VH-VL binders against q5vz03. Designs and how they scored, part 2

Target 1, 156 residues: q5vz03
Amino acid sequence: MVDILGERHLVTCKGATVEAEAALQNKVVALYFAAARCAPSRDFTPLLCDFYTALVAEARRPAPFEVVFVSADGSSQEMLDFMRELHGAWLALPFHDPYRHELRKRYNVTAIPKLVIVKQNGEVITNKGRKQIRERGLACFQDWVEAADIFQNFSV

## First folded at step 12 (VH-VL)

Design k4
Fold by ESMFold2, look of step 12:
Structure k4 (fold): chain C 156 residues (1-156), chain A 120 residues (1-120), chain B 112 residues (1-112)
Amino acid sequence: as target 1 above (156 residues)
Amino acid sequence: QVQLVQSGAEVKKPGSSVKVSCKASGYDFSSYAIHWVRQAPGQGLEWMGEIIPIWGEADYNQRFKGRVTITADESTSTAYMELSSLRSEDTAVYYCARDSEEGDWAFDIWGQGTLVTVSS
Amino acid sequence: DIVMTQTPLSLSVTPGQPASISCRSSQSLLYSDGETYLHWYLQKPGQSPQLLIYEVSNRFSGVPDRFSGSGSGTDFTLKISRVEAEDVGVYYCMQSTQWPYTFGQGTKLEIK
């Protein structure tokens, strides 16, 4: 993640701050572009939450997977309410971090929700994470971890 | 029924500006980019830029050298393209188009086009 | 900018016969995710363009199965297995692998 998030901080839905490098190293990272007021985002977020929970939170050996929410919300409160209501226990860029806009441009995100699966160096594994989760469920993670060249035992 | 409806034809003098509107209906306007593409008479298609309404950000083809401003108004589900310092070479049909639901970075719904004629 | 070159620029086809249109890019359209963002549009006389094929070979919803796309890297082909009168118009390829998005110059299909 050094090339993409560097020494940035991420936040949890409870408001705690974590170091991006420590939280994301040696993991498959999904950049999740979404907004609370957009119906398609609200439709997909629970599916992503179920996916994440099965791989990470409820797995006997957590998969090397993390989600970073990149909010397109209009206020910090809208962003936090969205995370509390529908998100899993993943991370987000802080609302006031202007890097949210740089990531939108870097990955040419032209529609939301968008789930971009990236390697540690920020290179795109797939722009079609939302579609793959909807069509293939948990099976799609194996392809992502193979492309990311990360090896770890996990229970799913 | 998803549609993009554009403002009517315009005749402009060189050096002036034009602002074309594109009103969306039948889908979540804020979630999808609106692209602007022009077509000079008897010519092909040229991508001018895009806006993603929820982000409030536009991306531009640098060929237009800062003459294009693309904006969106979520409250009216309307995108706008303003082209300034008009030249006769800017005479074209201007289309708005929606970022595709099927596939990435393609355009699945197009407006009817707006003819802008620049003449002195 | 990626230059997109179409051949032929004009094509006259007897109804019921096949047609083939080539599109060549000045550099590879393969993106790091393994996808190729090459699309085909048809602009019928007096109409706005309409999407036919996205990402090389995927037929857009409602497009007849006589249209197919193929290719990789820098060379792409649109095929119509059996041309009908409603297929007349100008066909454009477009790349969106990198900014700015660019179109081919168009191929006009006519019935003879």
Scores: ipSAE 0.838, ipTM 0.914, lowest interface PAE 0.6, mean pLDDT 92
Fold by ESMFold2, look of step 13:
Structure k4 (fold): chain C 156 residues (1-156), chain A 120 residues (1-120), chain B 112 residues (1-112)
Amino acid sequence: as target 1 above (156 residues)
Amino acid sequence: QVQLVQSGAEVKKPGSSVKVSCKASGYDFSSYAIHWVRQAPGQGLEWMGEIIPIWGEADYNQRFKGRVTITADESTSTAYMELSSLRSEDTAVYYCARDSEEGDWAFDIWGQGTLVTVSS
Amino acid sequence: DIVMTQTPLSLSVTPGQPASISCRSSQSLLYSDGETYLHWYLQKPGQSPQLLIYEVSNRFSGVPDRFSGSGSGTDFTLKISRVEAEDVGVYYCMQSTQWPYTFGQGTKLEIK
């Protein structure tokens, strides 16, 4: 992840900070662009939470998968409330980190919610993560991990 | 259901500015970018830039850098495009268009267009 | 900027006959995710453009199945299997693989 997040810090919904490289190393990373006040974001976030929980939090062998929330919220409190209410136990860029805007531009995010699946070097595996989860559920992760050259079987 | 309604035609002098409005209805305005595209008389289409209302950020075609300002007002579900230092070659129909819900980076809903005429 | 070139610039077609429009780009439109962001629009006389095909070959909702798109890399085609009177207008291809987004110059379709 050093190519796009480098020595940057990420936060949990509880306010703890982690170093991006340590947290994301050797994982398929999903950049999740969303906002609490946008109905489509609120509709999709529970599906992403279920997806993440099945792959990571409740799996026998946690999949090499992490979500980084890139908030378009209007305040840090709005962002935090959204994470606490609907998100899974994944990570986020800090609300005050201006890099949120750089990532939106880098991946040309023109609509939210948007789930961009990336390799360790930041190259896009798919811009259609939301659609793939809706249509294929957990099965889509195997395609992502193969594209990232990370192989791990998982069960549900 | 879903529509974009633009402000009316304008006649302007060279060197002045014009501001075109684009009011959205029937969908979550903040979640989708509004793009601006112009069409000179008898000519094709030219992308000018976009705004993503939830982010409050605009992206511009470099060709118009410094002359175009694109903004959005979430409270009124309205996007605006202002073009300054007008020249006669800026005479065109100006369209707003919504970033597509199906697919990426296409435009699925278009406004009716606003004719801007720049003449002495 | 990526230049988009359409051929022919004009078509005159007997109703019920097929039509084919070509679009070429000055650079590959393949994005790093393996997708190609090439789209087709129709602008009927006196109207604003409307989306027909997105990402090369996907018909937009409500577009009749007589419209189809194909192609890869730098060469793309829009086909109409049986032209109808309502199909008259100017057809544009557009790429959005990179900024600035650019359109072809248009292909005018008329009924003869």
Scores: ipSAE 0.841, ipTM 0.913, lowest interface PAE 0.6, mean pLDDT 92
Fold by ESMFold2, fold request of step 15:
Structure k4 (fold): chain C 156 residues (1-156), chain A 120 residues (1-120), chain B 112 residues (1-112)
Amino acid sequence: as target 1 above (156 residues)
Amino acid sequence: QVQLVQSGAEVKKPGSSVKVSCKASGYDFSSYAIHWVRQAPGQGLEWMGEIIPIWGEADYNQRFKGRVTITADESTSTAYMELSSLRSEDTAVYYCARDSEEGDWAFDIWGQGTLVTVSS
Amino acid sequence: DIVMTQTPLSLSVTPGQPASISCRSSQSLLYSDGETYLHWYLQKPGQSPQLLIYEVSNRFSGVPDRFSGSGSGTDFTLKISRVEAEDVGVYYCMQSTQWPYTFGQGTKLEIK
């Protein structure tokens, strides 16, 4: 993620700060554009949480997958409440980081919720992450990881 | 019923400004961009720009930079497009359109259009 | 700006017969995600445009299956398998792969 998030800090819903490069290296990254007061965002977020939980948080072998929430909320409190209420244990850009707006423009996000699946270099794997999760569930991750050019250990 | 309803026709003098409104109903206004597209008499369609209401950000076709301001008011579910320094070649029907739910970066719902006539 | 060129500019078709409209872009419309953001609209007489086909070949909800889209790269086609009276109007292609979004100049379809 050096080109778009490297040397940048991300936050958890508990307020912990992590280095983006360390947290995201060698993972498929989903940029999640959403806002608490938007009904479509509130409708989709639980599905994304279930997806993430099954794939990462409760998996016997966690998949190399991370979500970075890019908030369109109007205040830090709205963002925090949204994350605490509906989000999974993923990461977010800090509310006050103006880079949230740069990412919206970079990925031409014209509607929310939007789940953009990206490679390590920020190149788009798919703009249709939300649709794919709804239609195919966990199976869609296989297509993402195959496109991502990340290292995976394989047995004989 | 998803709907975009625009303000009525305008007749304006050269050098003045016009502000067209686009009232949304039947969907979550803040979640989808509103685009502005114009059509001069007997001509094709030209994209002018967009606003994503939840972000409060407008993006413009550079052809109109400096003359167009696109805004949105979430409390009234209304988008606005203001065109300044009007010229006769700005005579056109101005449409608002919603970013599509099906597919990306297409327009699925259009307003009825607002005729703006610029004459002396 | 990506220039979109439609042919023909006018088309007269006997009811029940097929019609085909071409749209060519000045550069590839393939986006880095492997999708192509080329869309088709119909503007019936006195009406606003309406979406027919999105992303080359996907029919928008409620659009009859006699409409189909195809193509890739720079060359795209809208086909109507059997033209009906309600299909009269001006057809536009639009690309949204790159800012600014641009439209073709339109193809007027008439019944003969």
Scores: ipSAE 0.848, ipTM 0.920, lowest interface PAE 0.6, mean pLDDT 92
Fold by OpenDDE, fold request of step 15:
Order: C-alpha cells, then sequence, then structure tokens
Structure k4 (fold): chain C 156 residues (1-156), chain A 120 residues (1-120), chain B 112 residues (1-112)
C-alpha cells in the first residue's frame, strides 16, 4: 500500500529536510496535531518529548517509532519556535504543505493536542495515543508495535 | 467554569438569514471543536456541523445543502452559525456544543440554546 | 447516513425501579481504531442536552453510577439501576463513528 506521507518531505526543528518514505520505513508513526498557542498542546508536548527521547532519540537501540508533527500553528515561525522550545527531535510536516489540512480531515481531528498512532500506510492503530502515553507511559508502545506488525523484532 | 453562552432568540421571515453566536469561556477555545445541533419543537436533535477554531476549518451536514456557514473568532472565543434561506421548518432551538475532553467526538459542554422562529 | 433507532420512544417508571433504553444503529459503529463512538445524552425538561455516557460505557464526570452503558456493533443499551425524579427527560443516543453525526429519536422517561 501507499505510505500515508508518500513522497513528501519532512523537516526537523533545525530546518533539515528528510525524505518521509525513508524516515518512516517499518516504523510506528505518531501523527501529532498541536499548536503553540494552545495550552493543552504546550502541556502535553514535553510528555511526548520524554516518551520519544526514551524510545528513540537517546535509546541505545532506537525503537521503530517516529513522530510527525502536523502543526495547527498560525505561521511557519510560530511552528518552528514551538518545535525548538518544547518538541523532541522528531519530524514535522512543513508548515506550507497543504497536506496538513488533509491529514486533519482524514483522521477527523476535532481537538488538539491529538496523537494518532498509525502504520506507515496510514492505517490507524489508535486515536488515543495521548491518553495511552499519559496513563501507561512507555508500556503502551509495545501494543502499538504489535498492532503495526512491522518487519522488526522489538520489545520494550 | 467552562461554559458556552449563546445569543438571544430570533424571529425571522422566510428567505432571510440568521446568525447565532456562541461565546466560550473557562477553557482554551482554540483547541476544541464547536458543534452546532438544532432541535425543532417537540422533536429530536440534528447535527448541523462543526468548526475547529485553531484550524479555521468547518465541516457540515450536507443535508443543509450549503445553507449553513460556521465560523469562529479566536480573539473573542466566539463561534457563529449562520443559516440562510430560512424556512418555517428551520424553526428550532439551536445549540452550540464543545467537543469533549474526555470522550473522543462527544459533546461535553452545551450552550443554553437559541430559539429561532421562522414565520411569515 | 447512519440511522439510529431507539426503543422505546417513551417509558414511565416508578421511582426506585430500573429502566432500560435500547439504541440500534443501521450499521456497525466499530471504528477502525477498535473503539466504538456511541454516546448517550440526557435532556431534562427545559434544559440543554447533557452528556451521560461516552464511547458506549464510560460515565461522564459527575454522572451517577446508577447509569451504565453497554453494547457493541449495532446494539447498545443505557440502563438506570434505580430511577430517580431527577432522571426525567429525553435520552438520546448519538453516533460519531461516521460523518455526519446522527442521533436517535429520543426516549422520553417519565415518573409514575
Amino acid sequence: as target 1 above (156 residues)
Amino acid sequence: QVQLVQSGAEVKKPGSSVKVSCKASGYDFSSYAIHWVRQAPGQGLEWMGEIIPIWGEADYNQRFKGRVTITADESTSTAYMELSSLRSEDTAVYYCARDSEEGDWAFDIWGQGTLVTVSS
Amino acid sequence: DIVMTQTPLSLSVTPGQPASISCRSSQSLLYSDGETYLHWYLQKPGQSPQLLIYEVSNRFSGVPDRFSGSGSGTDFTLKISRVEAEDVGVYYCMQSTQWPYTFGQGTKLEIK
């Protein structure tokens, strides 16, 4: 099947461009819908950062996990400032990519912050990523990996 | 205290339009969708549409054939619902409601309702 | 659109007795994420609707434990273990699994 992000390019908080297809290959993908000026987003983002850091950024063996920030910010600069201030070292859909809005509609995001856990092909694993992280911490990732059924042996 | 306060009752002629407001307070207005639901006298509930203020995007029940326009003003924490080409059958109490924090895609806070009467 | 059918449309209950309301959907409300987005609302006389149960069986904050929800697929039930005077009103089920969101006809609960 076609990847949810297909041939698109993602960006880091430092402005580096990353090919989505390569970056997300055989990974559980967390689509993170949030905005800097929204208090609930600002409150949850650090928690997500810790989650990501433990699994990926500072892990000896990085888990098959990636976060893709889908910004609801008002400007590119606001988005970047948000990423630099509170986000982990994950990826983001560029602000000017209209696919942000398509993703919002596709997953029926009606409140932020929203963390939708999906397979690489965009199939939903859970819409309750935020809740599961808050309640179970790293333990929820094992469920995501199992549900994703990726070609990679990983155990939390 | 989280609450939604709607504008007052309206009396309209057929063919005219009405715009109802819904002012939010006690929470981050931009983060949660506002839904509009109407209820004709003695009847049930009908979902009309919603807007997500932070995104500025609205979605509609196509049964209204484009007569509904939902907007939001983040600066005033106010959502609006405009219904055009009013008909007698549009006489109803119109509610705004907030997308729930606890349950996904449920409505946890409701406005007090706005009666719109359409009559010749 | 998904059609929501409630039964009965009205019921009269003696205080302290149980009540049960059924809600049936024209198609499964199981979403792709494994959750079922069926909710229950109560509209007391002269008031706005209020959320009772979300996602089939979760009581909303402040809702008494005498209220319970159950069901799966296309068949759902709201139960009140001991009906009280304050429970009078119209109960609505709502699905938000598919656009557009749709409500049942409502079930009017009265006290004998």
Scores: ipSAE 0.917, ipTM 0.952, lowest interface PAE 0.4, mean pLDDT 95

Design k4
Fold by OpenDDE, look of step 12:
Structure k4 (fold): chain C 156 residues (1-156), chain A 120 residues (1-120), chain B 112 residues (1-112)
Amino acid sequence: as target 1 above (156 residues)
Amino acid sequence: QVQLVQSGAEVKKPGSSVKVSCKASGYDFSSYAIHWVRQAPGQGLEWMGEIIPIWGEADYNQRFKGRVTITADESTSTAYMELSSLRSEDTAVYYCARDSEEGDWAFDIWGQGTLVTVSS
Amino acid sequence: DIVMTQTPLSLSVTPGQPASISCRSSQSLLYSDGETYLHWYLQKPGQSPQLLIYEVSNRFSGVPDRFSGSGSGTDFTLKISRVEAEDVGVYYCMQSTQWPYTFGQGTKLEIK
C-alpha cells in the first residue's frame, strides 16, 4: 500500500524538504486545499492552525496527525507568504509539483478551503474536515483516529 | 446579495458557436466552482460542466464531445460557457450555478438563465 | 452515467395535503466518505431552479420545515407535509456522487 503522496517530497514554510512517506506514516492526514487571496481560506486557516497546534505542534504527546497543504495560489511566493503568515507548522506539497492538480481532481475539490481527511493510503475518512473542526473542535479528531484504525494510545 | 447574472438571449445558426457569460457578486468568486446546466424547452436539466476559478481547471460532461469550453475570469468575477458546432437540439435555457457553501457538490445559487435558440 | 428516475412524473395535490416524490438511482449514491450526495431542487414556473434539500435530508437555508428528504443507497424520497400554492413547480433530484452529475426527469406538482 503506497500512500497517496508516494515517493514525493513535502516542504515546510522554512523551505526544508521532508519525505512524505516518512512524515505521514501511521498518521491521519489532512489534505488542505486553500489559497491566500481567498477570504474563506484566510478565515479558516487560523482555526486549522490552532487545531494543529493543540494536537501536534505543542502537544506533550503529539497526536498521529499531519496536515499537507495543497496550494491553489497563483505563485510560489504567494504560497510561501500565505504559509508564513497564517499556517501552522505543517507540511505542503511544493508549488511546482504538478501533483497539486491531480490531488484536486482526485478528491473532487470544487470549493476552497477544503479539508479532506484521509488515511495514509489516501482513503477518505471525511470530506468535511473543515465543518467538523468548526463545529466540534478537537472532539472530531477522535472520530478520525478511530476511522483510520490506527493503533495508538492517544486521548483527545 | 449573492447572485449570478447571465448575459442576454442569443439566436444562432447551426454550425456557429455561442458564448454565455455569468457574472458573480456578493461572494468570493475564486473560491467556489461555477457549474453550467441547460434545459431544453419543456425538458429536464442537463449538467454540462464546471470550473473552479482559482484553479482554472474545468471538467466537462463527455456527452458534449468536446464542444463545450468553460472559462473563468477572476478579475471580473465572470464565468463563461462556449458551445460550438451548434445544433437545433442545443436550443435551451442555459444556467450557471454556484457550488454550494452549505452542502458539498450541490448548487445553491443559480443565474437567471440564458435562452439560446439555434435555427436555420 | 448514473440514471436518476423520479416517480411520479406529475401529481396534483389539494392544498394542505401531503405530497411524496420518489427518486431512484441506477447505482448506489454512497460516496467513499460515507456521505450520500443526493439533492433536491424546485423550479417554480418561469424561474431558475432553487436548492431545497442537500445530501439527502438537509434543508437548505430558508426552506420551510414542511419539506423533508430521506433515503439511502438508491432510493430517496422528498416529502411535503402540507402542500401550499407556492410549492407549485417541477422538482428535480440530482446526484453528485459520480461524474457527470445527473438529474431526474423532474416531477411536476400542481394544485387541485
Scores: ipSAE 0.898, ipTM 0.946, lowest interface PAE 0.4, mean pLDDT 95
Fold by ESMFold2, fold request of step 15:
Structure k4 (fold): chain C 156 residues (1-156), chain A 120 residues (1-120), chain B 112 residues (1-112)
Amino acid sequence: as target 1 above (156 residues)
Amino acid sequence: QVQLVQSGAEVKKPGSSVKVSCKASGYDFSSYAIHWVRQAPGQGLEWMGEIIPIWGEADYNQRFKGRVTITADESTSTAYMELSSLRSEDTAVYYCARDSEEGDWAFDIWGQGTLVTVSS
Amino acid sequence: DIVMTQTPLSLSVTPGQPASISCRSSQSLLYSDGETYLHWYLQKPGQSPQLLIYEVSNRFSGVPDRFSGSGSGTDFTLKISRVEAEDVGVYYCMQSTQWPYTFGQGTKLEIK
């Protein structure tokens, strides 16, 4: 993840910090651009939560998958409330990290919610993660993990 | 229904500025970029830039960056494009357009256009 | 900037006959995700542009199935299988694979 997250840290909805490299190593990473006050974001987030829960949180052998929320919220409180209300047990860039804006520009995110699936080096696997989850459910992860060329030992 | 409604035609002198508004209705304004595209009389289309309202960030076609400012007001669901240091070759119809729901980086809803005429 | 070149610049078609419009880009429009962000618009007389085809070959909702798009790399085609009177106007291709987004110069379709 050196290309896109470097030596940054990420946060959980409970305020714990983790090192991005340790948390994301050898995983398919989904960058999730969304905001609490945007109805389409609020409509999609529960579906992403179900997807993540099935692959990671409640799986016997968790899939090598992680979500990093990149908030477009206007305040840290709005961001935290959103995460606590609707998000799964994934990670986020800290609200005060200005890199949130650099990622929007890097991946040309012009609408939210947006789920950008990336490899370890930050290269895009697909910009259509939201659509693929809606249309194919859990099956779409097989394509993502194959494209990411990472070690696989998980249940789907 | 989803629509973008633009401010009315304007006549301006060279060297002045113009600010065109684009009011959105029928969808979540903050979630989708508004793009600005101009069309000189009898000519094709030229992309000027965009704003993503929720982010408050504008991206510009480099050829306009020194003269164009694109903003958005979430409370009124309105985007604005201001073009300064006007020249006669800036005479054009200026369109706003919404980032498409179907597909990526296409424009599915367009405003009716605003004619800006620059002459002395 | 990626230059988009359309041919022909004008065409006149008898109703019920097919039409074909070519769009060429100065460099490949293939994006790193394996998708190609080339789109087609129709601007009817006195109207704003409207989206016809997105991402090479996908018809936008409500667009008749007589419209189809194809192509890859630098060469793209819009086809109308049976031209109708309501199809008159100027057709534009646009690429959004990289900034700045750029349009072709337009192809004017008329009924003869």
Scores: ipSAE 0.837, ipTM 0.915, lowest interface PAE 0.7, mean pLDDT 92
Fold by OpenDDE, look of step 13:
Structure k4 (fold): chain C 156 residues (1-156), chain A 120 residues (1-120), chain B 112 residues (1-112)
Amino acid sequence: as target 1 above (156 residues)
Amino acid sequence: QVQLVQSGAEVKKPGSSVKVSCKASGYDFSSYAIHWVRQAPGQGLEWMGEIIPIWGEADYNQRFKGRVTITADESTSTAYMELSSLRSEDTAVYYCARDSEEGDWAFDIWGQGTLVTVSS
Amino acid sequence: DIVMTQTPLSLSVTPGQPASISCRSSQSLLYSDGETYLHWYLQKPGQSPQLLIYEVSNRFSGVPDRFSGSGSGTDFTLKISRVEAEDVGVYYCMQSTQWPYTFGQGTKLEIK
């Protein structure tokens, strides 16, 4: 099965490089489209951070969940500052990676922030990750895992 | 109050171009796509294309065969739709609309419309 | 392109009576995420279109509860339980499941 991020390299907020294939193996992947200068993104990012932190804390190691930030920021520095200020300890597609634009088109992102939950192969589990987190908290993750067919004993 | 205010009516000759503006207010302009929809006199609605201002990329209905150009200026919270090589069949009211905050890929706020008349 | 077909194209309703508009798509509007992106708009005389229902059955903010939407796959319905004078206009269904977005022909609702 071909991964949506394939042989790409992801980055952390500290500038470390991570291979996407290894980092996303056997995980539900949340593609997070956002930008620092957008108020709705700034409002939701802390909520996502809390969700991510709580999920990682409750799950067996390794956590079957990862967020990949797809930035709509105006510069690499703006993106980095955003990650450092409000993001969780998740990964990001490098700012200069043109795949950011391809992902935006692939998933028809017409508003940000957008949280698209996908399988490793890129199939959409839900386009309403933001809404589901807001309404159900950690309870929505069980549905994502079941849809991803990665079988995990996850309890909230 | 969230609203979209469009530029005034236009009268154009065949073969010329028209550029309609859509000024947004009351929300974060950069975060939501602006769509363009037109309506010929006494006819239905036709989707033309869209742009997410912060991303700067536009998508188009291929039926217009490259005659449409959609742009956005974040500094003025204004979206633009330019239609070139105008024909009499392009006579219509042109609407801008915002991508919905409540529902995905729906249009919740509409401009008042701009009549473009193409005549020799 | 997905073709959207509305029926009827016009209807005249006595105030207080119900109305029903059908919208059929040339292919299923079920998206890969399990949602169906079919929406309804009303264009009152001399006005811009306004959103009524999004994603088949969700009323947009401020829309009276006499409006309801239903359906699945390729067949959808907009219902008005008790038609009022302010409901006069042209109703459009729209799909946004596939590019390009496409509208129905419109259904003109008049009062008898």
Scores: ipSAE 0.894, ipTM 0.945, lowest interface PAE 0.5, mean pLDDT 95
Fold by OpenDDE, fold request of step 15:
Formats: C-alpha cells, sequence, structure tokens
Structure k4 (fold): chain C 156 residues (1-156), chain A 120 residues (1-120), chain B 112 residues (1-112)
C-alpha cells in the first residue's frame, strides 16, 4: 500500500522537517487546504486549531490524527506567517512542493478552506471535515477513526 | 449581497474570439471556484470549465478542444472566459457561477448571463 | 462523460397538484467519499438558473419545503408537493461527481 504522501517531507511552523510516512503512520489524516488572505480560511483555522489541540497537541494520549496543511498562499513567507499566527502544531506540505497542486486536483478542491479527511493511503473518509467539525465538534473524530479502521485508546 | 455581474452582450464573426467577464462581490472571491456554463438558444446547459482564483488553476470541458481559456484576477474579483475560433454554434448565453459554500461542487450564485452571437 | 437523462421533458400541472421529475445517470453518481453529487436547478423564464437542491436531498437556502429530492446510484427524483405559479420554468439535474459536470436535458414545467 502506497501512502498518499509517500516518502515526502513535511514541515512544521518552526521549519523542522518531518518524514511524512513516519508522521502519518496509522493515523487519520486531515488534508487542510487554506490560504492566509482568505477570510473563510482565517475564520475556520482557529476552530481547527482547537480541534487539533484537544485531540493531539495537549492530549494526554494523542489521538491517531494529523493535519497536513496544503497551502494556497502566495509565498512561502505568507504560508509560514499564517501557520505561526493561526495554525495548530500540525504539519504542512512545503510551499515549493509541486505536490500541493496535485493534491488539490486529486481531491477536486474547488473552495477553501477545505478539510479532506483521508486514510494514510489517501482514500477519502469524508470531504466534509469542516462541516462535521462545525456541527459535531470532537464527536466527529470517532466516526473518522472507525472509518479508517484504526484502533487506539486516547483521551479527549 | 453576494452577486456575480457579467459583461454585456457580444456580436462576433466566425473565427474571432470573445472574452466575457464576471465580477464578483459580497464574498471572498479568491476562496470559491468560478464556473462557466453556456446555454444555446432554446437548449440546455453545458459546463465549460472552472477556475479557483486562489490557486489560479483552471479545468476545462475537453469537448471545447482547447478553445476555452478561463482566468481570474483576484485584485478586481473578476473571472474571465475567452472562447476562440468562434462558430455559429457558439451562439449562446454564457453564465458564470460560484461554487457553492453550502453544498460541495454545486453552483449557488449565478451571473445574469452574457449573450454571445456569432454570425457572418 | 456521464449522460444525464430527465423524464419527462415537459410537464403541465394544475396549481396545488404535485409534480415529479426523474433524472437518470449513465453511471453511478456515488463519489469516493460516500456522497452523491446530484443537484437540481430551476431556471425561471428569462432568468439565470438557481440552485434548488444539492447532493440529492438538501434544500438550498430559501427553497420552500414543497421541494424535495431523493434517489441514489443512478436514479433520482425531484418532487414538488404543491405546484405554484412561481414554480414555472425549466428544471435541470446536474452531476458533479465526475469531470466534466453534465446536465440533464431539462424539464419544462408549466401550469394549467
Amino acid sequence: as target 1 above (156 residues)
Amino acid sequence: QVQLVQSGAEVKKPGSSVKVSCKASGYDFSSYAIHWVRQAPGQGLEWMGEIIPIWGEADYNQRFKGRVTITADESTSTAYMELSSLRSEDTAVYYCARDSEEGDWAFDIWGQGTLVTVSS
Amino acid sequence: DIVMTQTPLSLSVTPGQPASISCRSSQSLLYSDGETYLHWYLQKPGQSPQLLIYEVSNRFSGVPDRFSGSGSGTDFTLKISRVEAEDVGVYYCMQSTQWPYTFGQGTKLEIK
């Protein structure tokens, strides 16, 4: 089975490099398509941050969840500033990685912000991650985990 | 008030090109794809293509065989559709439409339409 | 391309009576995410199309509850429980499950 991000490298808001395969192993992956200059993205990102923080960043037992930011920003600096300002401590595809465009096309992203929930292999669990977070909060994650067929005990 | 306002009617000769504009207002233009759909007189709707302004990427209906070019100017919140090598069969009302905020890959806001007449 | 076939192509209905329009796709509209991207539009005379229902059964904002959508796979239906004068126009189904997006032929609804 080939992972959606394969042997690619991801980055943190601090510029650290992370191997995607290792970072996303046995996790539900949320591909987050957004841009700093877009008001809807700026409005949703804090909500996603709270969601991620509760499940992963500040959880005693982190949930099998990771967000991968796929930026639609105009520059690497704009992307970085966006991550530092409003994003959670999740990962991002490097700005100069052309795979950003391939992912956008693969998942037919025609509006941002878009949160596509996928399995490690890239299989879509739901295209409506944003809607589900807004409507159900943390409760939607259980459905994602079940769909991904991942078993792990975690605290929310 | 979310709306799309299109440029005025055009009369063109066969073989020429036409460029229709679609100005958006009342929402974040860059965040939502703009689609182009045409309707020949008395006929149904035909999807031509779309562009996501923030990405600057466009997708096209291959049935137009590369005659369509869709662009977007974020600074003016305006999308454009250019159709080249015009034929009489290209006579139609051309609509721009916004990718829906509520439903995925549906069109929730439409322009008023632009009549393009191709005649000798 | 996915071919969308509507039936009937025209419909004359007495005000207050129900109406039903069928839309059939040449292949399943079930997308990889488990959703079905079949939408309904109404184009009133002399106007631009307007969204009625998205993703099979969701009424768009402002659309009266007289309108309902149903179906799955390749067979879909738009129903109007009580047709009103303002419902006159051409109804289109559209699939956005696969590029290119395609529309049905349209169903012209008139009142008697």
Scores: ipSAE 0.916, ipTM 0.951, lowest interface PAE 0.4, mean pLDDT 95

